# VH-VL binders against Rho GTPase-activating protein 19 (ARHGAP19), part 30

Target 1, 207 residues: Rho GTPase-activating protein 19 (ARHGAP19), of Gallus gallus (Chicken) (q5f3g0r98to304)
Amino acid sequence: MSLKRKEKGVVFGSPLTEEGIAQVSQLIEYLHKNLRAEGLFRVPGNSIRQQILKDALNSGTDIDLDSGEFHSNDVATLLKMFLGELPEPLLTHKHFHAHLKIADLTLFDEKGNKTSTPDKERQIEALQLLFLILPAPNRSLLKLLLDLLYQTAKKQDKNKMSAHNLALMFAPHILWPRNVTANDLQENITKLNNGVTFMIKHSQKLF
Below, E stands for the ipSAE of ESMFold2; O stands for the ipSAE of OpenDDE; V2 stands for 0.75 times the mean of E and O plus 0.25 times the DockQ between their complexes.

## First folded at step 17 (VH-VL; framework fv_zagotenemab)

Design j1 (from n4 with heavy chain T30K; at its last look DockQ between E and O 0.62; V2 from the best seeds 0.78)
Fold by OpenDDE, look of step 17:
Parts: sequence; C-alpha cells; structure tokens
Structure j1 (fold): chain C 207 residues (1-207), chain A 118 residues (1-118), chain B 112 residues (1-112)
Amino acid sequence: as target 1 above (207 residues)
Amino acid sequence: EVQLVQSGAEVKKPGESLKISCKGSGYSFKSYWIEWVRQMPGKGLEWMGRIYPYDDDTKYEKNFKGQVTISADKSISTAYLQWSSLKASDTAMYYCARQEWDYYFDYWGQGTLVTVSS
Amino acid sequence: EIVLTQSPGTLSLSPGERATLSCRSSQSLLHDEGKTYLHWYQQKPGQAPRLLIYEVSNRFSGIPDRFSGSGSGTDFTLTISRLEPEDFAVYYCMQGTEYPLTFGGGTKVEIK
C-alpha cells in the first residue's frame, strides 16, 4: 500500500518521517514497474537528473516519473542516496549488535550441540521480533524496501542483480553504523551482507 | 502450511480444449514461481514451463511453447495450464510445483491426470 | 540443453543396505554465482515428487539424515545410508543451472 503524503517538505538528510516515506514511496512504486534494467541499483544514474528529482522531492514538487525524462538507474541511485543520507541507518544504530547475533543463530544437533548450519527459522523469528520494535517509520520503509529488493532479485536473470548483489549495494546504507569505515567493519562485513541477503530472500515472511 | 491443490482428473477427446488449475495456499502466492511438470505414463519428469504471478512473467520449454498456455490469477492464488486442442499424446500426469529461489521445487501439487482418447 | 544421466536405471536392494545413486551432467552445473543447482527428488508410486536434497548436499526440511548428497561439476551422488522400507521409490535429479530445467531419467530403488 502506498503511503499518502501528508506534508510536502525536505526529505533528504532529515530524520525519517511518514511524510518522507510517502514521498520516497513514489520512487519505490516506479521501480516496481522497472525491475528489468540491467544492473539496477548497481549502475549509477545521471547526476543531473538525480539532482532534479532530489530537489523536487525536497520541495514537495510533483514528479512525473513516467514522463520518460528519468531512467530507472536515476531513480534507483536516488533511493540509495536517500537511505544513505538518513541520520542513522534504516535498521538503526540501536539494533546493530542484535543483527550480528541473529546472524550467528545455528541449528543444534541431536545431542544439543551447536552446528555450523544456520537456523533459518530462528533467524526469521528473531528478525520478526526485532522489526516489531523498530520505529514505525523505519519499519514501514523497511517493508517497502525489502519488498522491492525481493522483486528485483526475482528478476535477476534479466537485471543480473541477485539478492546477494543487492545486499552488497544496500547493507552500507541500511545496516552499517554511520561514520565508520569499511575497515572498521571488516570483521563483520560478510556477516552483515549475508544478513541483508537473508532479509531480502525471506522478506515475504518477515512482516 | 504451504499447499498446492490441483484440479481433478480429466478425460477428454482429441481436439477438445482443457484448462487445469493449481491453487496455492499458506504463502504469498504472487511471490513464488509456479512450475509445471509433465509425467507421461511410466515415464520421467519433464519441465514444461513456469509463471511468476506477480507480473505474469512466463517461460516455456521449447517443446511446449505454443502447445500449452500457462497463466495465473493471483487474486485467487491460482495458476493454470491449458490446451486449445488436445492430442492423444497429451495423456499424462501434470504437476504444479512452487519455486522461490535456487531453482528447486519445494512443494508440489498432487497432480492432475489428463487422459486423451478417442 | 543440459542432459542428466542417472545410473543405474534400477537398483535392487534390501532394507538396511546402502544405496548409491549417480547423476551425471553433460556439462558443469556450476553457475556463475558459484552455486551448483543440482537437486534430488523422491517419487513414490501414485504420489507427487518431493524434494529431498537441494544444491547438491542440503537436506530439505523434514528429510531424514540417512539421505545425503554429494558431488561437483558433472558428477553427483545421492546416498541412502540405510534403506528403510519407505525409501523404495524412484529418485530424480534435476538441474537449475541453465534453462531449460531438466530432470534425469530417474533411478528406481526396488526391494530385492
């Protein structure tokens, strides 16, 4: 369901609001119709066109994304930019360590010993609970985003963007703490990427 | 619980049209591929094609392209396999199956037996 | 298309014995993403197939540990460590690495 705009205003770089989500939802809706572009979310769009869109969103100006003026890559890149400019990642700083713990959930053998096999069911349940305690705007946008990425990945034969590839593109924006370098997160990068991959693949069961 | 329930057995004559159904439940129907598989009497499994109900994206195996039509109605979580004109050689068991990722079929319908005889 | 050849066509064994089923591919099933999309299904008489193993070696939910899969490239094996009475069925391998999706011809495991 598309969120209706309540107020027009600045979206980029501001704390997440329902109004902001409503504006960004336009981008998401557009992208749902344009999932087949090769390298969607990977290939950068045109900077000038992105700026035009960004300004329009920030000012609350009506945007016609179907006019042909904009390309899928413009819109996709802008969505990433929006997420990246949030004051904190979409999944918040508060829950960063929880995500790391969820990634470490494994099956137990018959003797009750931990195995190396991930416990997908427990991971799903844990994520479900974690998402319930997210701020309402964050949870709403997360649902929209994961649905989009899920559908994008479903078209991987055409757009060449697997769930894993998409996770690589989005994990820095939605999960990584702000003001940290990749080197600082090196120990957990794989785990975080896998975690986001998991969220994308299982998104239909998480909300 | 995830389930695929197919329509009942069909007995037809050559030249007749037929549409069989596969109804999914217990999951988001639109977000999984429905795969169709043929099994002729006493023979192995043959992939026919698939549909993604989300946008009705279809793919056919070359031998089945133009021979059958795969469709879906996501509003009622149902996929269809249809023939415009049946042949005796279409006599077989037809299965629908669910596929989400990695191209394995995790849940199957019970099958629909189609018998075409003069 | 990728051709999967299963052998033997029929395997006659007694309960409690070990079953080894082979599936050979006409080309490598290693996908560009680094995954191998070779899967195994079991079909009992009068029933629909059910998934046993996905991606060479992963047991599907509810599948007993006596079932195991192995292999790489073009050679794959399904092993039943100790046959139970309910294991007598036809087993199919399937590849999802390239379209069209294809099945092996099947191996029938029957009671000796």
Scores: ipSAE 0.876, ipTM 0.927, lowest interface PAE 0.5, mean pLDDT 94
Fold by ESMFold2, look of step 17:
Structure j1 (fold): chain C 207 residues (1-207), chain A 118 residues (1-118), chain B 112 residues (1-112)
Amino acid sequence: as target 1 above (207 residues)
Amino acid sequence: EVQLVQSGAEVKKPGESLKISCKGSGYSFKSYWIEWVRQMPGKGLEWMGRIYPYDDDTKYEKNFKGQVTISADKSISTAYLQWSSLKASDTAMYYCARQEWDYYFDYWGQGTLVTVSS
Amino acid sequence: EIVLTQSPGTLSLSPGERATLSCRSSQSLLHDEGKTYLHWYQQKPGQAPRLLIYEVSNRFSGIPDRFSGSGSGTDFTLTISRLEPEDFAVYYCMQGTEYPLTFGGGTKVEIK
């Protein structure tokens, strides 16, 4: 018996697919053309306009993001919501602790003591390896996302969003543990933010 | 392998126009600043300006503003430095260099010698 | 604009000797973000400059450990612990803290 017909247009809250990436890519393309917005990704959009966009993406309805009806903050907030509503984080539960370890790879001083300075070479190598073993849809979207955030950070003199600011906004939407507790978040938030900051700044070398 | 390859040496007369090039390879050209640096004969290094090829965002040192034009064509990974009317005082070596973060220039072109004389 | 003053103008030394090059800034190079954007480049005769040290003390990839940088605020030093024949060149400091980006006048390290 036919228990389920092929679903059309359900993108948010569902596992990541190539169709979902294609739909979300419209948001990313728009944002590449609107990087100068002050507070991009920090300032929330309008919830009503966001729901209209969300419904359109889920139904496959064509929308004209350049019409002037929507603000860049609407699109930016919707991208964050899409990532945070994935059943599994973009960077996967499996690699959560690996990302904590990578973020803790720092240089040692002349006395052999650990510093707070990232070991750039080792972190890049470790992230390249982790990204190679991501599921293909995750790796594809991650590349698009990190390129967008890289270019956003490059315009920080205009939009006021540093790579660190962007990491604060995006880390909770792309990386969280399977069993999230207040203790896990508190203990690890700085490492997670530093790790995502590093991914943004060095994204041109990670893929 | 990251490379910046500049166009060849030029010998020009005052009043002539000139466009010299800097072609980047081995990296994502559009996502790095291209910096232009002048070195007059026997002198030190002078920053002239920069361009971000992704969106053509451009900055000039004040004394070069209006004296040269910095541009880029990201489709062929090339940046340009251009004069509409050369002066003898433009005789110098011109370098391009790339910059990603933190304002240091990690890779440099080989230089283009421009000689302007009657 | 920030002026960088390098001293001495010329440093005449023999291979194996220690070189100490000074760069002084007309104002603090500490940026609002907490980083100090003071960088060092080497230029050999007939060649383009190359990056040695970035952000005061960080050795760029492939640069030998005989090169080291130090300093803070307005006073910075490049040290070459044991000069090799290939180290005889002109050395420039550069600041990135404020536009326009500016270079020091250079220190020529030459064979005595």
Scores: ipSAE 0.791, ipTM 0.885, lowest interface PAE 0.8, mean pLDDT 90
ESMFold2 (binder alone), look of step 17: mean pLDDT 93; pTM 0.944

Design j2 (from n4 with heavy chain T30R; at its last look DockQ between E and O 0.70; V2 from the best seeds 0.81)
Fold by OpenDDE, look of step 17:
Structure j2 (fold): chain C 207 residues (1-207), chain A 118 residues (1-118), chain B 112 residues (1-112)
Amino acid sequence: as target 1 above (207 residues)
Amino acid sequence: EVQLVQSGAEVKKPGESLKISCKGSGYSFRSYWIEWVRQMPGKGLEWMGRIYPYDDDTKYEKNFKGQVTISADKSISTAYLQWSSLKASDTAMYYCARQEWDYYFDYWGQGTLVTVSS
Amino acid sequence: EIVLTQSPGTLSLSPGERATLSCRSSQSLLHDEGKTYLHWYQQKPGQAPRLLIYEVSNRFSGIPDRFSGSGSGTDFTLTISRLEPEDFAVYYCMQGTEYPLTFGGGTKVEIK
């Protein structure tokens, strides 16, 4: 879904807006065309080029991503940066615990006892509902992002980025509470990563 | 409900061209691989190749490379398997199947029987 | 290519009996990602194959619990704990660890 540009300019570090999403969408669209780069979203881009892009986005200056001046890693890293600089994670602070609970949804055996096998169907339904109650901008960007990551993972044979690898790269930005150390999240880090992995893999069914 | 529906049985002569189809429904067609599998009469299953409709990325098994063409039209959620020139040895059941992750085929078409005889 | 050898070729059993099907690979099916992409399919006469087990031991949706998969490395087993009349079919293993994707030759489970 291509979001029409209503207003020029996005400010990194500012609250998410529809206008901001429209600006960031051009990065996502570019990346959809450049999914084959090895280590996409893992390998850092050039800091100078990233800054140029960032400044252009912040000022509302037109960007020609197809000029050859920028590399996929520049754009990918900038997208991560944008997400990381949001005042609140894309999935919000409010829903952090909900995600933990969703990750714990498991199947029941014939006797009605809880098993260790994840209930994917229930997890999907729960996520669908949860995403409906996200702020509209958050939901919109999340949809775009998860689709991008889904397609990126589909090219894992080329770019070496599995859904799990991508989750490791993005979970800190889109799901982890701000101002929390990794140590504080250590107990749940695996669960959170698995949760984001799940969201990526099942993204085509979540919206 | 996820479904793959294949085109009907074909009876052809050697040298004729053929294009059979596999239509997906009930899911995002562009985001799943379509796999083609051959089953000769009374024999086992053989992987032929696949296509990813999102970008038309194709892969073939070496014995089928150049022998068949796999294509897709994502606008109508349909994948195709085609021959430019059929051989008697192409007589078989052909299945399409869906793959999303981890290289297993979770849903299959009903199969298309292709008979090539003089 | 990875060659999958299934044994026995034919298994004659009665309803209610336990069926054990073997699939052996020419090389380890453990992928670098730590997953083993060995899957099992059932094919009844005149029908398309259907997925039973994926990644060695996971039952696909709607598959009865009498079906189970096990194994590692190069040796894998499909077990039907108690054969039902509808279970008499041909069973195929498939590997997705390396391209080309390959199937076993199949095991026919027939009624004794």
Scores: ipSAE 0.880, ipTM 0.928, lowest interface PAE 0.5, mean pLDDT 94
Fold by ESMFold2, look of step 17:
Structure j2 (fold): chain C 207 residues (1-207), chain A 118 residues (1-118), chain B 112 residues (1-112)
Amino acid sequence: as target 1 above (207 residues)
Amino acid sequence: EVQLVQSGAEVKKPGESLKISCKGSGYSFRSYWIEWVRQMPGKGLEWMGRIYPYDDDTKYEKNFKGQVTISADKSISTAYLQWSSLKASDTAMYYCARQEWDYYFDYWGQGTLVTVSS
Amino acid sequence: EIVLTQSPGTLSLSPGERATLSCRSSQSLLHDEGKTYLHWYQQKPGQAPRLLIYEVSNRFSGIPDRFSGSGSGTDFTLTISRLEPEDFAVYYCMQGTEYPLTFGGGTKVEIK
């Protein structure tokens, strides 16, 4: 019965929906075919081409990413922008401090003293539980994202992007509270980056 | 839970072809390297090569390059080692092993004994 | 390519004794990433190898604490603090710092 007006930002800047995941999945599939691009996710793309892509995703217009019109850095930058423009970080603000505490899970020595050695088993289990209580759209997109970053890191010899480098590029967009800077986070930066590095490296066990 | 199950023992004659298999289960097969290791009777371990099933990226030790073919079919979680023409010197135990990060082999197949004799 | 030399070739000991196994590499195993990719495997008679220690000193899941690894650069040691009957096996070191991946020649730990 009602006329539906087309609105800018249907995908970008809106709460995550099935349609948003479907649109962003196109970017993720394209990037899987471009894992060997040097500096992937670090080297910025072209602002004009990015805006064309953004407008097309928001309108639902079909784009052939394989046409050669766009560079992989355009698509990679757009994926980061999508994540950073979500009203809430993908990993949610509610669990921000849980990620800090997971980074502190370490082994104990035979005297019962805490060591500096990460307790990988406990960290995996804690992340599995955290991911199970994420909203379903967030968990679905996180799975696709971490798989992409895992495979990107596996091609580090060509693209020069380690799991740690990728964590540096993505933590601000998926985990940090909105509108904070590195200075606002201080000592937590290392824990957050290590946490995202761990999520990337162990993503095949987390879902 | 994680398992690598290899095909059974083989008795062959020189000049025959052979393809042995390694099936992975309990993990995301495509996202882990499969490494092949030879152990000649009474001898140590020799790395032969590896494959990444996600994209079939392969690497061979120099003396095995051209002597064997490493392949994978990720749709059935299986890696393969094959010879086009066996030699008596190919008589050995062949292992597959899994590697994720940092180049250690965390799970191994049970081995496939290949015997090549006239 | 990196050559790993294990010594001794054979170590004849009784249960309860301490075993010390050496692995020496032809060049440093410290990788540009700051990790040292030196790993230890155990192979019991008639069985596949199994991972004991990864990255010099980290015990793999389920490995008893009587197994420990140490070393740096080119010199590495596997120690079994108190031999159990099931520990009589061949032990191999392996390096992952540089292709091709290479194993040491093995140290056989056998009952005296």
Scores: ipSAE 0.814, ipTM 0.896, lowest interface PAE 0.7, mean pLDDT 91
ESMFold2 (binder alone), look of step 17: mean pLDDT 93; pTM 0.944

Design j3 (from n4 with light chain D32S; at its last look DockQ between E and O 0.76; V2 from the best seeds 0.80)
Fold by ESMFold2, look of step 17:
Structure j3 (fold): chain C 207 residues (1-207), chain A 118 residues (1-118), chain B 112 residues (1-112)
Amino acid sequence: as target 1 above (207 residues)
Amino acid sequence: EVQLVQSGAEVKKPGESLKISCKGSGYSFTSYWIEWVRQMPGKGLEWMGRIYPYDDDTKYEKNFKGQVTISADKSISTAYLQWSSLKASDTAMYYCARQEWDYYFDYWGQGTLVTVSS
Amino acid sequence: EIVLTQSPGTLSLSPGERATLSCRSSQSLLHSEGKTYLHWYQQKPGQAPRLLIYEVSNRFSGIPDRFSGSGSGTDFTLTISRLEPEDFAVYYCMQGTEYPLTFGGGTKVEIK
């Protein structure tokens, strides 16, 4: 037995479970009510308030996020931290290269040359299949996350966060390879960001 | 399938109120903008304004601001265009249309003809 | 606000002919995000408009290959390579680069 089997309510840094999703859903619900904050997910929150929230979620304590004590940037930063601290990325190590291949599904021009324009129909179909075979907790949280980011991007005239900006902020927190060097990330980062941008913009068709 | 179904034609007199509707189906109504477009008899298309039913975020073209009210009831997937006091110059065809991204209108309602005459 | 000028006002053509419709903008339609939000709609008599082309050159789902769009900056073209009987209609360009959203005045394609 490990010493940590006695510890209850730990959600950060632990494998994703339905209980963990229920705890994190408080953050997601709050953020749906606060989409107009300028720079949401880009501007960091206060580290002290974030630690208070993190401790409360780990203990299973319900927090009144509407009390006025916490800023939306605190909650947004904490959501990113939760995703990035998962032992395995939300989209899983197993599917990392599949996401690279999907992002590379582009149209061809009249000369037969590959373009940078996404093949929308093929990418949607491929992502639908990948999402169906995700572990159930991962698929559930991914749905909640993409719904949130979709609505955040819809408020970009107020919050200044486009789908592309959100993808830059979230891609490293939800998808990374098992054994990667910094050079491998540099070679693939554009494809990863484009893939997450696509997921955000087309999330209404992916589930 | 995605559909926008508008309320039927209206014949009104100046000074009367009117509320016309646009019901969306076959998609998540709250996640798309509803755009309103006027077409006066024999004329082109004019953008009037829009609403995001998720949170009722509304924007008006300057000449329609204060002249009409755009609203939505997301519980029945319906957007509305409303006048408190119609004028003869309000005689036109009124369309609703859906917009997701990139400011193009992918699906349109069939239109509601509003005729205002004494 | 951005003014879109369509020319000609009317094209009188026979089935099988090529139609070329112009849309010119009072200022560049290139958005700061790097996209050009110029779109084309078709309106048949007694019907609602329908989307043909979005973002200059992308055909909407179900739109036949005979419709194509081109252009950049301020000058845009809709081409119908071989007119079919159902193509006799009014065509509108629309810009989404700046609010208010604006339409061109339309080009009516009619039977000669």
Scores: ipSAE 0.775, ipTM 0.884, lowest interface PAE 1.0, mean pLDDT 90
Fold by OpenDDE, look of step 17:
Structure j3 (fold): chain C 207 residues (1-207), chain A 118 residues (1-118), chain B 112 residues (1-112)
Amino acid sequence: as target 1 above (207 residues)
Amino acid sequence: EVQLVQSGAEVKKPGESLKISCKGSGYSFTSYWIEWVRQMPGKGLEWMGRIYPYDDDTKYEKNFKGQVTISADKSISTAYLQWSSLKASDTAMYYCARQEWDYYFDYWGQGTLVTVSS
Amino acid sequence: EIVLTQSPGTLSLSPGERATLSCRSSQSLLHSEGKTYLHWYQQKPGQAPRLLIYEVSNRFSGIPDRFSGSGSGTDFTLTISRLEPEDFAVYYCMQGTEYPLTFGGGTKVEIK
């Protein structure tokens, strides 16, 4: 009976697991303490340092992020990389069309009339319901991520990263299908970015 | 329900120290700025400064910088405004307010009246 | 700092009348992000201010339809279509486009 070695490490490119979330949580916790860096999540980190971190995470090796060896941009870039290497986006392929529909529905009032002002309350409710049907690991990581991005955006005066800017950086990783045509994406890119912007700004009410 | 509850009215003498409080409830306290606004008797509203309780990031209006200290205790969802040495000119109503995005104050405390007289 | 000038200082009207309040800024309140951070507050005697309108024209939750905001750049208006007895108060505009945050001097709407 071959004792399946509990793979202690996060494997980039593998399906999301609770263990993986635990490892990634270290990055998120570190970033919460380092939100003031200009261009956080936009400015790339050092590729060598990123690889060191990635290898450590994959192998389950203990990482000391507070040693001073790593920069916030290294950690931030690695987090994006992790999300981008998931087999499917964090919000899953299954729910992509639902997100598009949510964006469209908020443009109509209760009577079905087109409105210029999106119904924020309806959008929040729709997202709350959608997040409840996410796989548990995805939902957990999404909450952690949106909290982080929320706090990052709160420091936009210092780091110059608004909720919208952050949405531009993360939407491709957490919401876009992996196999989408360029044309299909272009038609919906604004809606998707606005949707993620909304998720960031209202993250404190979505879970 | 979102509420900001401020401490009671204060009557002080010049030279005394004072610390007034603003307690938030019904929301995530560390996710919003607390803003302080002064209103002198019969006068308009003046922005004093703000704090972000998440990391205690503070900003002051130039005339209030060094004159007051804004702080917070996130463990009890409370923000503070304090003076080391009060002046008669500090006599005013002081309001705390909540701000999340777009720089508007959506909820206000009931105000704390501070009277400084000899 | 951005100076907000409200006019008139006092507006004497009767219930049922239309009130028009002006707020002018010393510079454009259009932010680089494309938003205009001009807001309106109401303050009744002995009470704290309450938010009426945010970002020029958006009514805050629970605010009656008789309140509306308009304007752009440096000129903004708060309109009360039909004054109710409870609407007699002081109204302040505020800008959040630049620090320091600043308020107008206020317009007192009083009963004639």
Scores: ipSAE 0.863, ipTM 0.921, lowest interface PAE 0.6, mean pLDDT 93
ESMFold2 (binder alone), look of step 17: mean pLDDT 93; pTM 0.946
ESMFold2, look of step 18: ipSAE 0.763; ipTM 0.874
ESMFold2 (binder alone), look of step 18: mean pLDDT 93; pTM 0.942
OpenDDE, look of step 18: ipSAE 0.853; ipTM 0.919

Design j4 (from n4 with light chain S61K; at its last look DockQ between E and O 0.76; V2 from the best seeds 0.76)
Fold by OpenDDE, look of step 17:
Structure j4 (fold): chain C 207 residues (1-207), chain A 118 residues (1-118), chain B 112 residues (1-112)
Amino acid sequence: as target 1 above (207 residues)
Amino acid sequence: EVQLVQSGAEVKKPGESLKISCKGSGYSFTSYWIEWVRQMPGKGLEWMGRIYPYDDDTKYEKNFKGQVTISADKSISTAYLQWSSLKASDTAMYYCARQEWDYYFDYWGQGTLVTVSS
Amino acid sequence: EIVLTQSPGTLSLSPGERATLSCRSSQSLLHDEGKTYLHWYQQKPGQAPRLLIYEVSNRFKGIPDRFSGSGSGTDFTLTISRLEPEDFAVYYCMQGTEYPLTFGGGTKVEIK
């Protein structure tokens, strides 16, 4: 869903709002047209250009992303920055443990036996339900983001960004608790990354 | 339910042009590759190429490059395989299949038999 | 290109017997990402192929548990623990590790 309405006023570091999503959507739309850059979302953009773009978004100034002034890496990095500066992860603090549990539960078959192959269908269903209880703005942005990452991963032959690579870049921003030590997360890092990888790969079925 | 439905059998003469179709349903058409596979009579499976309908990105096997054209119309969730000039050696069953990740084809069309004879 | 060699060409068995099908690749199918993109398809006479196993050992949805895949590197096996009448068909392995995508020559499982 392309949020066409440019409402003025996204503020980095502020709680997510529908207006904010509308502003960020223009970045997402731009990126959909520029998915082929090598290392997209991994390679940092120019800090000066990013700041210009950030200021424009914060002030509600009209931005022309197609002017040639900005590089795809600028926009991609800014999107990550926006997500990272949210007061809580996009998937919220509340649901962090639920995501961990979902990952564990899918490792068991219908009979309760541990399986080497996760039940993808069960995992999809679990995520669908979990996403239904997300705040509306969070769910909306999550859908847009996962769609973008899905298409980015589809171009992995060109941009070298697999779903897994993208998950490594985004998991800290969208899923990890803000006030958790690295040590506390270490045991779950693989699980969380795999979870986000799964979300990216199966994003077209989750909403 | 995910389905790929291909166009009907074709009987052609050498030198004629042909375009066969593969229509997807039950899923997001622009999110999956459509793969084309040839099977000559009594022979095995041969990968021909693919298209990503999202942006019409195509890839061909070297022996089929320039011999066929793969295209898609995402507005009607349909992929196409076409020849500008058929040869007798093009006589085969042609399958379309869906691929999302990891290069396996999870759903297949029923196949289109193409017979080219003088 | 990666060449997949399937053996035997034909396997004659009776219902209830165990079938073991081999697929050998000309090079390792281990991808840089740590995945092995070797897949198995079944094709019955007059029908389109259907996916059985993906990534060496994962059964596709709806595939009975009598089908199993194993292997690593260059040697892979499809096993049918107990043949059912509906299992008599041609089986193909396929690799997706490198382009072009390639299929094996197939193994025909026929009734003895």
Scores: ipSAE 0.865, ipTM 0.921, lowest interface PAE 0.6, mean pLDDT 93
Fold by ESMFold2, look of step 17:
Structure j4 (fold): chain C 207 residues (1-207), chain A 118 residues (1-118), chain B 112 residues (1-112)
Amino acid sequence: as target 1 above (207 residues)
Amino acid sequence: EVQLVQSGAEVKKPGESLKISCKGSGYSFTSYWIEWVRQMPGKGLEWMGRIYPYDDDTKYEKNFKGQVTISADKSISTAYLQWSSLKASDTAMYYCARQEWDYYFDYWGQGTLVTVSS
Amino acid sequence: EIVLTQSPGTLSLSPGERATLSCRSSQSLLHDEGKTYLHWYQQKPGQAPRLLIYEVSNRFKGIPDRFSGSGSGTDFTLTISRLEPEDFAVYYCMQGTEYPLTFGGGTKVEIK
């Protein structure tokens, strides 16, 4: 009958754990029910409501997101914050440059020269392999995230969020280098955004 | 491999009902729009409408809205095109096709010939 | 509604010749996110259409490199650099920039 007293913990800013995924999954489930919100993931939520929600997740308190006191923008912003506040990016530091190289995979002509035509099959295969070597919690959350973004992009006629728009919003929250230099990020931002766009659009084939 | 298999040819009379099917295989059926296209005898291609089987979200071309019903049963990976009362002018080949992104139809069903004559 | 006008209606050529098919749109097909949703399909007699080219110039997988697409704005071209016997068919352009999705009237490429 009595609820078990939950241990106090910090989910935000901590290494990803099974408990952290369970807490974040509540946000993802809610967002699956709210895909039609215009500007989802682009329009910020209310900072006070976000802090209330963040505190509840950190304490392990069960949250009724369907109560009506929170807006989809609050939940969407909080999901981005969770990902960006991880001590290491969801896609990991070690694979930052691998993602750049994958985005640059193109077909070769009969003479063996690199063309400008993307090699989508090689890019999918390379991402499948990279995802297999992610830590298990990272791979699990990545699948939940990419499934959500896939379906969000499918509703772009309603929510105005294309796969590219979503990639712009999420790439800095899931992939960054160990040493952030203005030149390294600036020189590669298009490749990173294209890579995340590709992950969203092909998510059904990556796992 | 990816395949869309449509139900067989139909010969009907005006006023009869009809439901034709399009079964997808070799891919995640719920992740693709199913598009319906009419080709009248000797004529080009006309977009009729589409459905997203994940949540049954539908869109119709204006002249087909109210004239046909597009539906899906995702449990058996099948989309449907349905008439409650056929007209002779409904005589045509009907194709289903799938669309994931960017509004191109990458795979098509073989077509269902519907003939409506007195 | 966007009207696509294909020309010529019929193109009579011999195997080995170059085919150039035109598709003209009543409005620009550039979408506000920078993509142009103009696609090409091939339909052989008694068969369903099949995708050749998507987004102006991208060959679908398995499509030979003798097929190429080009153009921008309102004017688009499908080129077959050297016709093979299997290329004699009807070719349709289609736009996805706005609803309703619309097709061109087709260009029949036939053996001279």
Scores: ipSAE 0.648, ipTM 0.825, lowest interface PAE 1.2, mean pLDDT 89
ESMFold2 (binder alone), look of step 17: mean pLDDT 93; pTM 0.946

